VHH binders against BTB/POZ domain-containing protein 2 (btb2). Designs and how they scored, part 25

Target 1, 284 residues: BTB/POZ domain-containing protein 2 (btb2), of Schizosaccharomyces pombe (o74778)
Amino acid sequence: MSMNSSTEISQEPSIMKPVSSISSFVFNAGFLQGTFSDTTLIIKGETYHLHALFLGRSPVLLQKLIENNPKGDVHYTIEVETEDPYVTKESCLFVLSTLYCDSPRIPAEVNVCSVLAVSDLLGLDTLAFEASSLIEKSIRPETMESVIRFLDPNFEGLERLKMGMYPRFTSGLFNKAIQVMYNTLVSNWNTEYARLLCNLPFEVIKDLLESDKLTVGASSMARYKLANEIVKMRASFRKQNHIEGKGDESVVLAFDEGSRGIQLVHIAPGAESRRKIWKATSVR
Below, E stands for the ipSAE of ESMFold2; O stands for the ipSAE of ESMFold2 at other seeds; V2 stands for 0.75 times the mean of E and O plus 0.25 times the DockQ between their complexes.

## First folded at step 12 (VHH; framework vhh_7n9e_1)

Design k05 (from r01 with Y35R; at its last look DockQ between E and O 0.73; V2 from the best seeds 0.00; counts 0 for: pae O 3.2 > 2)
Fold by ESMFold2, look of step 12:
Structure k05 (fold): chain B 284 residues (1-284), chain A 122 residues (1-122)
Amino acid sequence: as target 1 above (284 residues)
Amino acid sequence: DVQLVESGGGLVQAGGSLRLSCAASGFTFSDYGMRWGRQAPGKGREWVSGITYSGSNIAYASSVKGRFTISRDNAKNTLYLQMNNLKPEDTALYYCARDQGDASESDYFDYWGQGTQVTVSS
């Protein structure tokens, strides 16, 4: 493999300077204009007039080309079906265009989550992992809700959150998000994180607020106050949105739970909802 | 300038192990995701494994999962690939490469090492 560096241009040898390149012609005449297209590709109802030679760089599309044109006809028609809402026309266009390029990079104006979704659909592992890396680097309070929604768009719960919808590439993102939340929750719980905290599974909220990795002031009373505010916010959210059958949540003091000093409890529907604010156990 | 230097390749018998290293310089290593790729004789480049800038997320090609382990040491600016239970089809030139650091690097310049040869005898 040749090393690519900016120093290549500083040398002034006696060579022909390109006035047009084959790569530029292929991209503009081929991808953008569809000149000499031999393939009709259909993704999620959208039609693309492209070239089998370049589409074959996707292992998924290559298999489709082989399966759907065994006779060697001059025109290919292939379809990729998906119900994935992150597969959009804009992101399909971007990802398909990378098949016509040697060194694709993900620009700021495209939705990186949708790039990951299309890349996974088309078996483009390098691009999919690069998209996941960009998503991970972007995790902060302002983006947290959108990242969590991307991991679990159908509100399936903790197991889906841990894997995401594209497990080969997203299974580490939830853990990173939680690490960021440990350092940003106290300053953001009632602002950037408000809607997110209302929608997260109880198990996640419990583990987050009980964790020694979360620092809330110097005393268990500071943590208790914060946890109660979040539980109240979640209860108000459920009432406002008519979400029923979930029972109640409460916070109790727990002197044998280490430095965190609290325990979040779920009270089954119909059980006593009086909050238990103090607990001690002898099983330590 | 960005430089990536692979080492640790060699000749091994099937079932054996090798550990590859990639020394990085000319950029802030801890800001970038990294990957290993390989190219077998007469074949195109194949993605092998990737690791994010923090090490929090790791992925493998299905052909190597369970046998290869990627890791990084950000203090030493070094990327690693532990390769166990090697097979003849793992014979290839192995490269490390730098992933995109953020969206502002959306120009189309790739950075790859020269590669290190791994040859697995039957």
Scores: ipSAE 0.487, ipTM 0.819, lowest interface PAE 2.9, mean pLDDT 84
Fold by ESMFold2 at other seeds, look of step 12:
Structure k05 (fold): chain B 284 residues (1-284), chain A 122 residues (1-122)
Amino acid sequence: as target 1 above (284 residues)
Amino acid sequence: DVQLVESGGGLVQAGGSLRLSCAASGFTFSDYGMRWGRQAPGKGREWVSGITYSGSNIAYASSVKGRFTISRDNAKNTLYLQMNNLKPEDTALYYCARDQGDASESDYFDYWGQGTQVTVSS
């Protein structure tokens, strides 16, 4: 009998680590240095010298590599076309680098919105949804304008806001943003939210201010005053920035279930001009 | 330690249904987004569905949308996947995984369970 069984020996050995781990070598020599690169990848005019083996972990890039089958040439040239402003060189570098890693994380120094955009472009659904989850967690008064701009970067309106630019991953973000605004609007309307409220579609402003989910105080007059301040702020913003064709907005007292005693009214372009002319003629 | 334990797999006929569960422990479940993935024989891991920490945002792979439903019960620290109208191509090892908690996390290892086998016969 011996205490030196194979089980006892195998449970106690320490193994000296090599000077360079395989994962560290692959990332540094492969991704960072481009050693033995076999693929020229072009995204938005930027060129990346990378490796088909690792790029194949992207379903989108794999399909392009398969389609690019030159006879005797093993060097691939593939292109991914996009006009998406959130697809940037920095975000492409980060997302492409994740193809060389087992368990990548999204670092604070990269733009998570851009990570989502590139991840969606390359069919990296896990990373795209993780980016969306981080964006959702970041929603607060200080970040609200940035999140809303990401959902609707071209100011297309309510339908774009509801879906975002990457609907599979962003369709729930607007609703979450609205939920946060119900709890933070009163304290932030003239500070953190000032520019945001000026740029939001009227329909969103109306829904926010008329909702019984928004508590403005004990008095219906408090809600009326707040709504008027916001409408006035929006009108001043349009004038200062020479934004035309949006018509006018006003707040009226209205006693209806769920409105809490106010109604925001929008006068379409041209209709207000006809009303103004009528009033001036009637008075004169 | 972070642990994720899947259950509810098994053999089912095409067109049938299964409900998978993932019991979570070792972390604050309600602070994290969660996802289901699967690995078919001889293939890499495929993302199936995700749900954010609050449950307010949900997404699916196009191959399962309309047939699968992800949900979570933060009081029970449990993630679910309801799988309806199952097809033979859904045969795979199904696993749950925890998403990154916030952008400032220094290390992110893919915390995932051992998986539960789903086999759909023709």
Scores: ipSAE 0.449, ipTM 0.797, lowest interface PAE 3.2, mean pLDDT 83
ESMFold2 (binder alone), look of step 12: mean pLDDT 80; pTM 0.809

Design k06 (at its last look DockQ between E and O 0.69; V2 from the best seeds 0.00; counts 0 for: pae O 3.0 > 2)
Fold by ESMFold2, look of step 12:
Order: C-alpha cells, then structure tokens, then sequence
Structure k06 (fold): chain B 284 residues (1-284), chain A 121 residues (1-121)
C-alpha cells in the first residue's frame, strides 16, 4: 500500500503510539503506513493518505467527506485551506494521529499553540480545550512573550489580545497573563519582560502600571520610578528600531488621594514640538 | 484514587433548567482543568464545556453556548453545569472529566457513571 505523509515522520515522539493488538495495527499499518487508505487529505499543500472512517471523528472533515462524495464512492479527495502560520505539518501530523487513538495525550515535545490551531481548524473541541489548558498552566515570565505573541501575532492591539486568534479557546488567556504579570513584573521588568513591555500597546502598559493590583515597594515613589524606567525603555526601543509616528509617553504624579499615585500619559504624534515638560512628569 | 461523582440529572420539560454537580476526590482539584461531556444512547461522545484550573478560561460547544454555564468551586472540590432553556436534543448521559494536567504526568480519562438528563417535549 502507498505510504502517507505520516510515514516519513514515523516514530516522532510527538505522534501517539498505541498499545499492540488491534490498536497497534490501526495506528502503525493505518496511520503510519497508510495501508488501505481511501482518502487523500490536503492541508496547506501537504498531502496525507488516510482513512475516512477515522477522519470522520472530526466534524469538519466529516462534513467535507459527505459533501465531496454524497453517493458513497470508494475514494475521497478533500482539502482544508488555511493561511494560519500556526498550522504546521508537524502539528497536523500529531492532531491527525489522535483520530486513530482512544485516549490522546499532548506530550511536552509538541508545540501546544500549534496543536490548538489545528484542533480548532478541525473542530476537535476536546483537544483544543486541552491545549488551551496547557497553555494557561505554562504562563510564567519565561513564556509570557510567546503567549502574548500567540494571542496577537500581527500586533493588532488590545482588542485582539483580549480574544486571541481562536476566541472559543483563548479568550481567557490574556486576563490570566495579566494576573501573572501583577505578581512578577517587579522582578522581571528589565529582564524576561523587557522586550514584551516594549511591544505591548500603551493602554496595556498604562492599565498595568496604574493598577492597585500591582504592588511596587512601600511608597508611591517606587511605582513612579519603575513606571519611568519602563517608559524610558520603551522610548529607547522605538529609537533603536526607527519606530516613528507613535508620539511620546510620560509619567505624571497623581495629586489625588487613594488612587494609583501615578498616571501614564500618551502625547499624540505631531504634538511633540508644542509640548511642555512638567518636572513631575520627568524622571529625576 | 481519582473519583468523580455526578449528580443533579433528571426529567425536565423543554425550556426548563437543571444544575449538575460533579464531586471530585483523590487528587488536588485546584490543579486541574475540568470539563463536561455528554452521550446520547447510540451516539458518540460530545464535548460540552470546559473550565481551566483557575476558572479564568471557559469554553462551550456551539450547541450550548448562551444556555449553559460551567463553574467550579475549588474550596468544595466541585464542578457545576447550570443548564437553562433545555431542549429535547440535550437529552443525554452527562459526565465530568479531568484534563491531562502536566504533559509529563501519566494520565487516563477519569469520569464517573454520569447523570442522566432527559428533556421531554
């Protein structure tokens, strides 16, 4: 029998490996070797020789099988088109392999974000939820930048961050990331978070630094100093990378009692030559 | 060992409501995401809703979104599913399940016997 795409990557640690007997035969002869395949599946130009019986466990693929062969012919050709960069050959192989197994597990070696993307594409809600749960558990200073980029890969801003690219499964991740940042910002702002803080939208930085949920030392001056350091870091980043037209940012002291003690201010593009510098808005 | 015990099912008229509970024991409940699934007689399993360990991320199947609400109480080790505006097609055995946790951890599907929900026309 002709081999499918999975056989060129066979025995990858990320592919499910079933127990022997019938399940071993199904996985090895069926998925890995393509024995008795009846379906040509095309995803992003990659071809997979697989089995309609198992592919039908995906509601998306089932619909395509029914539409492309309403009379029940013996061969199927179906295509799933996407431009999603998280849909990769490696993640497709893993996710498709789970259709040939009873109890799939997402191993540590697999890119979980890509598993979520493919699972969402194929309507595999349990696997997509499992992937999102693993991503949430992984949120820490070392992974924060990659998680935020996964939510907003094209730098669209706060509205995209709140939903992510797969809203059914990613809509809660940004809030969790911010909660983690409240507890880890002070120790990580100039190291693990440095690049992230330079790339976050201003309104996210403003909300983060002004929030009562963020604790910075024992005094409002500690918060003011930290906020100024971050604003300066962001300005240096824009200068180093020739990012223009974004205006300036500053930190002012709040003279009201009971609130954040500081306010971050954005100065619109084209107003820079007319601005006045207040001593309280500058680092000293 | 891990135990999940569902309750709260029953017979209800279309348009009615039920609240399912899942009592968890044998593991640290607050460390795991949880989900509800359902299975009608002679049909395959359908994922219904999931909630992550902290409750921060919640997802629903399209067929139940807006009608069902998942929640958890980590102090009581209990998962809930509030089902409103029930329809005859919601008739199924409802079960709760634990997510895989850490990718390095050994894990099997853990679910109870389930609780029957029957929605009459």
Amino acid sequence: as target 1 above (284 residues)
Amino acid sequence: DVQLVESGGGLVQAGGSLRLSCAASGFTFSDYGMYWGRQAPGKGREWVSGITYSGSNIAYASSVKGRFTISRDNAKNTLYLQMNNLKPEDTALYYCARDQGDASESYFDYWGQGTQVTVSS
Scores: ipSAE 0.502, ipTM 0.825, lowest interface PAE 2.6, mean pLDDT 84
Fold by ESMFold2 at other seeds, look of step 12:
Structure k06 (fold): chain B 284 residues (1-284), chain A 121 residues (1-121)
Amino acid sequence: as target 1 above (284 residues)
Amino acid sequence: DVQLVESGGGLVQAGGSLRLSCAASGFTFSDYGMYWGRQAPGKGREWVSGITYSGSNIAYASSVKGRFTISRDNAKNTLYLQMNNLKPEDTALYYCARDQGDASESYFDYWGQGTQVTVSS
């Protein structure tokens, strides 16, 4: 070799080449194994043994770490209380694990609605938005009831549906769900959507069935028949489940209103009357 | 392959307005949600605003709600951020990012190099 090459080789030190990722070590040794954990985190009665350095990536947890004055024996105990049923052990474990990752992703095996709930609780806005994006992409007839229930788990009504339980991230999901229903109602009203349509507020049913965005056959008679079937289904559901105080619903033709000429009408509670129903009891 | 190029940053006076653009290429823009983040000097990255693939769901950080407006033009593969009533606290490097897509997507970073916004008092 040349004098310059041999001189440079003899003076140049060897350096290590990477054999494993530091991010992989942090996740495995830190999160999974709990090596040198310094924090006991309690969420909804469940405990997690983790590391303040990584938990501090959550604005919510950082504030709690700051408020929990450390002692000479540096061990934090912090608590997050919630009654949110979507905050589960499994989703807390997943969301906490993302604090140990550079570029976390939401895998198929976790409940995305619960990920959103925990992400919102912990102030993890990027992850919460990612979760809301996945929920929106998942809206289809098979998932519609679960999405609507997630938006309004306590059956509060239209105002809650429009916002959801995490308004910063869920405020547009109901509108998207309605858009999907316009294209899928006719094929699913008595199957995938049956229970959902029975539980939706009347105002939503009225807006859905009266909308120009819903296409039901070529005539107002087809729309009238579908609307009557749905109203009957809702009435049967209330009867079967002993739901009272909701009043009655009906469908009328709207004179001179063109191809969309129906109107759903709600009769306020307390206008009902009871009639005795005659029944034949035997064949003679 | 995925490219995100931010533009429209600059110097503005407090109370002023600025519009950022993010040109996207290398993927089907209309299939993905998009968001804006920012990083102020000496601080970590802060999520600013997001818009889902359809535009039906839009979210804002509390610090910018009412002042910033996110939008997208799927025909032009472009994401926008209209920033009004700017404050010195809004001074940061602003970047756009793509959401993860499906849960089975490969993991890699989908954010641009950013555009500097500086708000003078």
Scores: ipSAE 0.469, ipTM 0.816, lowest interface PAE 3.0, mean pLDDT 83
ESMFold2 (binder alone), look of step 12: mean pLDDT 81; pTM 0.811

## First folded at step 14 (VHH; framework vhh_7n9e_1)

Design m01 (from k03 with Y108A Y111I; at its last look DockQ between E and O 0.60; V2 from the best seeds 0.00; counts 0 for: pae E 2.5 > 2)
Fold by ESMFold2, look of step 14:
Structure m01 (fold): chain B 284 residues (1-284), chain A 122 residues (1-122)
Amino acid sequence: as target 1 above (284 residues)
Amino acid sequence: DVQLVESGGGLVQAGGSLRLSCAASGFTFSDYGMYWGRQAPGKGREWVSGITYSGTNIAYASSVKGRFTISRDNAKNTLYLQMNNLKPEDTALYYCARDQGDASESDAFDIWGQGTQVTVSS
């Protein structure tokens, strides 16, 4: 026997190592061509002919596959309902394609906010986090308005801005946006930020302009002037767009505040009339 | 070369705590978001938690929220995962990973460390 001078190895069949051509075949023949598709997936009225094996990599789609085929039929029909405007045909196509890839990447030409929306919808946490990370890194004056609209597309206000529409992945983006604004507001307030500043909640404007993290010239007069220009711009915007019931905003000197001597105040609807009444009766 | 080296795993009783570390080298750590994943025997990889490059945005898988805390120290090029109230279901090989960076970078494979084993008994 040859056991004396060598290690006897078990009889295991030799199998070729996989080559990248298999992954290419799966993507092209499977995803792109739909060869042997076994699943009809419907998202927002769009139909996709895909494969349960790959769709099962989404925990959301896996649950739907299990729920809608308890008997193990050869064809699946599943639907994902959503009214999210960021869930688009283009973003769904991209995100679904990542289920057929080993190492997907989000390319520059894809709408990353929509990728986050679809990946969150489908429970693809790695991809959703990568989208959020790209959004955060992209925050600058030119993109600020689009990021803020993504966080609060329905103009719900500060609490929505803090969380965004996908709180697990967007809860920190507003804070980062504000950090960027501290460094870029003075040079962009009447240009890149003009429309954004008109639409932001008063509480955000107040915190931004009163903060010691914002540097505006050498004196509180520079800050006072900037704050007044922004308040005037916001008032003109509300008037031009017939936005009612919001009251008025003003800037006052505040000698005891750590904000370099200014305070932004909000005058509720009807409060100006009460002050005028008090003034008129005090003359008598 | 880019390297990620995990440490801090071990054997712990249910309800216990561990702190994982991930030492990064070969790239500018502060330019990238980072995340932890895990793989239990015979199961696929599960995303656990991520933290963006600035540390401003943090996300957790539903299964670990409230029990795990991710953090980073950019001065030490180190990512951390504090794991509290550990359950037997948390038993897995834990990996740190780097995100793709910006969208203009070339196609790179996912960068994962070799992992550190966490075993929760009880």
Scores: ipSAE 0.530, ipTM 0.834, lowest interface PAE 2.5, mean pLDDT 84
Fold by ESMFold2 at other seeds, look of step 14:
Structure m01 (fold): chain B 284 residues (1-284), chain A 122 residues (1-122)
Amino acid sequence: as target 1 above (284 residues)
Amino acid sequence: DVQLVESGGGLVQAGGSLRLSCAASGFTFSDYGMYWGRQAPGKGREWVSGITYSGTNIAYASSVKGRFTISRDNAKNTLYLQMNNLKPEDTALYYCARDQGDASESDAFDIWGQGTQVTVSS
């Protein structure tokens, strides 16, 4: 109900006031208490005793209800199968509860990434978009690694990062994350971003450090120093974790470059190293 | 007060194009994600497309992907929906909506416009 009473007079009916509204009764007696439940819903081995009338607000669950009761059974049993690690009991409970609400709201206490995963699973596009919007607004140095992990939990690389695991709702979050990093990298590269920068694909690191959207001090030497520190940090990370055979990374000052002033290069130890070196030093 | 006013609806033949506008006032438009929904006669509301506050993250319903384009102009406080290759099934009342805002805004209401009618003839 988005419209409130506007005056004291408009709030004074001549009959007894109900103690609770019908929406409050539906949520408390129906969802919380399970009164008159007619459906057993199974998601990832967890069981929920719920009501087909409200579950039908999910297009996915509605289809399951229709398919699984062609004979008019008294009680429904439906199952939604998934291996998605972001589909958790707690987030399933929250998302299912929104089916019993007129105007659901995602509170700060829930894992918004898991809400997005469950809402996408259940075809709840409005809730999925609300979750993606909250994720975008939450992107900060403190949350950056968890957001990037959410976009690419299996470390597939740049193309997965650009789309995320729920492309209808997560395409574009990576671009926003990069925009935030342009403004926060210098202050966070060796602290909040340290592990993240070690795990990002080289092409992301290269684009980030070479971009004119990144401001690093007043000279090209400041950018060169920062880029070298990050490349060294990545190399140390690979050594500490026994990641070998991936070639080397280096930073060169770029001849005839404008405000950018540097170039990151990926160097194979063999003949390709010579090609990369010449490109980096003689591209202009 | 918060206000969302849709415009640009009308009668269009199948295969045609139409551009909807949503003028926003009474709140800081650039702080909120926005989305379009539609409601065909006798049916519930269907989410169509959303765009986050910065414009960097855009989503579409599968039924409109590739045909519709959402955009926003934060300087003009206006949300747009470009609809191409329209089908009779796209006939509906189209409305714009604001997202829930910050999760800490427990008193906020989701805000909806009154809608603009789009009718696609065969």
Scores: ipSAE 0.533, ipTM 0.838, lowest interface PAE 2.4, mean pLDDT 84
ESMFold2 (binder alone), look of step 14: mean pLDDT 80; pTM 0.795

Design m02 (from r01 with Y108A Y111I; at its last look DockQ between E and O 0.73; V2 from the best seeds 0.00; counts 0 for: pae E 3.6 > 2, unsure alone 64.8 < 65)
Fold by ESMFold2 at other seeds, look of step 14:
Structure m02 (fold): chain B 284 residues (1-284), chain A 122 residues (1-122)
Amino acid sequence: as target 1 above (284 residues)
Amino acid sequence: DVQLVESGGGLVQAGGSLRLSCAASGFTFSDYGMYWGRQAPGKGREWVSGITYSGSNIAYASSVKGRFTISRDNAKNTLYLQMNNLKPEDTALYYCARDQGDASESDAFDIWGQGTQVTVSS
């Protein structure tokens, strides 16, 4: 049916043409000023006075609004509980404001990792994907530590790193980070990457340093020297921070080209101490 | 100018398969993440699946995970969506979109194609 058909529309009353943007009014009067708010939303103890119509654009908040539908009462009180440290007041304000916008954009000054956390919490898949895409584009030596910590904030290890905390949107980020490290490790290992390399699981360090995707000088001795310096840095870090029970790490020369002439070895706590690293059995 | 053209839609019986394509022009395709969305009659837009600029990070809506596969061919500036085990609930206009680009770029979330209709009958 055409709503502008001359036969139908000629019987309808005249209305004024709009002279201002409805979207601008909605954002300014609604979100910023709280005019006619009908909902009290609580996230991590912070309170927001907002509008059920716009909050309903979040599948998560819509479900909570439906569950909180008392008879004869149109004021909603809903709560979203989380212990996620990336869910902050600032990120919640930004993400909630996007529900009042036609085409929201994530600006440069907002913490994109926190936007991903809140958008995932609220089921806002487009915004979560946009955030994950921005994080991936931002991976470089200066941001690497913060991205890796975002993927594994509790130091759970390799399996968490591979998925991240929001696996629908973060499961590819670790592999991208490793790709960037292959090209940037040699220039950054003792500066931008120093803390990161000390905190990464041994399995990651071993795979990184043994990989033929990593180029270190023209000889196996250059790679051996770099690997040894990183292992020493990790050991010093554990000592300075009183981290015990992790065993020892060492680097041995290996003559199997699959390992680029070195092998990183981890000796578990209580195991055989102090192998002579200059003479080792070649292994795969 | 930026142009996204979807194709590959049609009528299919439940349980069937379709493969959608999205031809991109007017921008450097390999610099942007891409996604598929859909809009069922009388409903708002639903995000379906996304793939980042490098292809290293892929995401799916829970309603399609395990049934749909997104992919891209940067040499041909083309985005794909393989849809298997289709259900009547998948009936919608399917469109492709590019992501916002760098965080400092213009507010441009609305760049999408005209769409291709997918109708799944019982």
Scores: ipSAE 0.621, ipTM 0.869, lowest interface PAE 1.8, mean pLDDT 85
Fold by ESMFold2, look of step 14:
Structure m02 (fold): chain B 284 residues (1-284), chain A 122 residues (1-122)
Amino acid sequence: as target 1 above (284 residues)
Amino acid sequence: DVQLVESGGGLVQAGGSLRLSCAASGFTFSDYGMYWGRQAPGKGREWVSGITYSGSNIAYASSVKGRFTISRDNAKNTLYLQMNNLKPEDTALYYCARDQGDASESDAFDIWGQGTQVTVSS
């Protein structure tokens, strides 16, 4: 019938399909060279000349693109503000590049903690989870301090350590770190762990040293001696760094289950608190 | 060959429950993190939930948190997704995937199963 446009012979035949990789062209010409860029993205004062089509794969950036209504110009300008020290230019470049790829891999030379920070900022859940998985796999004595600092960069304490700064992806990392410490503390307390142990909250040190999961030597007194060395090291650290007014710490013998024959006690500022704690523990 | 085979999908009414399974073979399952994704009709792939190799770290998409539970059984080389309080918006092809691994294996985004269909009626 005359209503059917499918009968027109003016339709172009199929064209020869290119053999070259579209993904390689998109990444090199698009991301690396900025060919036909239509968006200026600003993160922490750094600018990136990119493409709204690919940036829209980030839920966070998509929302900002939708909110941007440029008039008379089809160029987008969007900004993401953050004070997160883990959001760096290098990590932003890597994470943004993944929006131009089908199968990104986190390379060994990129800071995985910073990748997690940027991917969380941009709502890239798969990449954030992959980064958290790599961080968990990397937990060992040599990396422990950096992982703990990543969880609590502002020294907020135990509740921050348990969640991390990105709770959806970091809430299990502290417990994993503690599990690794149970097997590695004795060999590393005065080397790789020295600074870390000085900076950990007392509650963490107490739970770690009193735990039945920590094995210290063949003698029951070995744990008492190790705990005293760590408490002494922490006290020296506080003195060297002029950290006052936090009271003192000590180790006493105890016979309760789960404490392995010791108890770490925090002696609050003032003689009254010390005497109460000392009197109760010295009786038994 | 690395293989991931999903099962347990089906038709269920809103508010119902399903348990998905992902049988893994061809690699050391306990060395890898695993995750579930889904693809609704006419949409791209959406990440749903992930669990690290040790099982100690678990994450969920906000759209499913509190309703879905991911778990793994390393003795059976099987990943699970317990889906409760299902909604019509959960209708999708569900697939499991393996994390990145090392450079000698395929990228994690390229290793996923064929999927199992979940359809939630109003």
Scores: ipSAE 0.402, ipTM 0.772, lowest interface PAE 3.6, mean pLDDT 83
ESMFold2 (binder alone), look of step 14: mean pLDDT 80; pTM 0.797

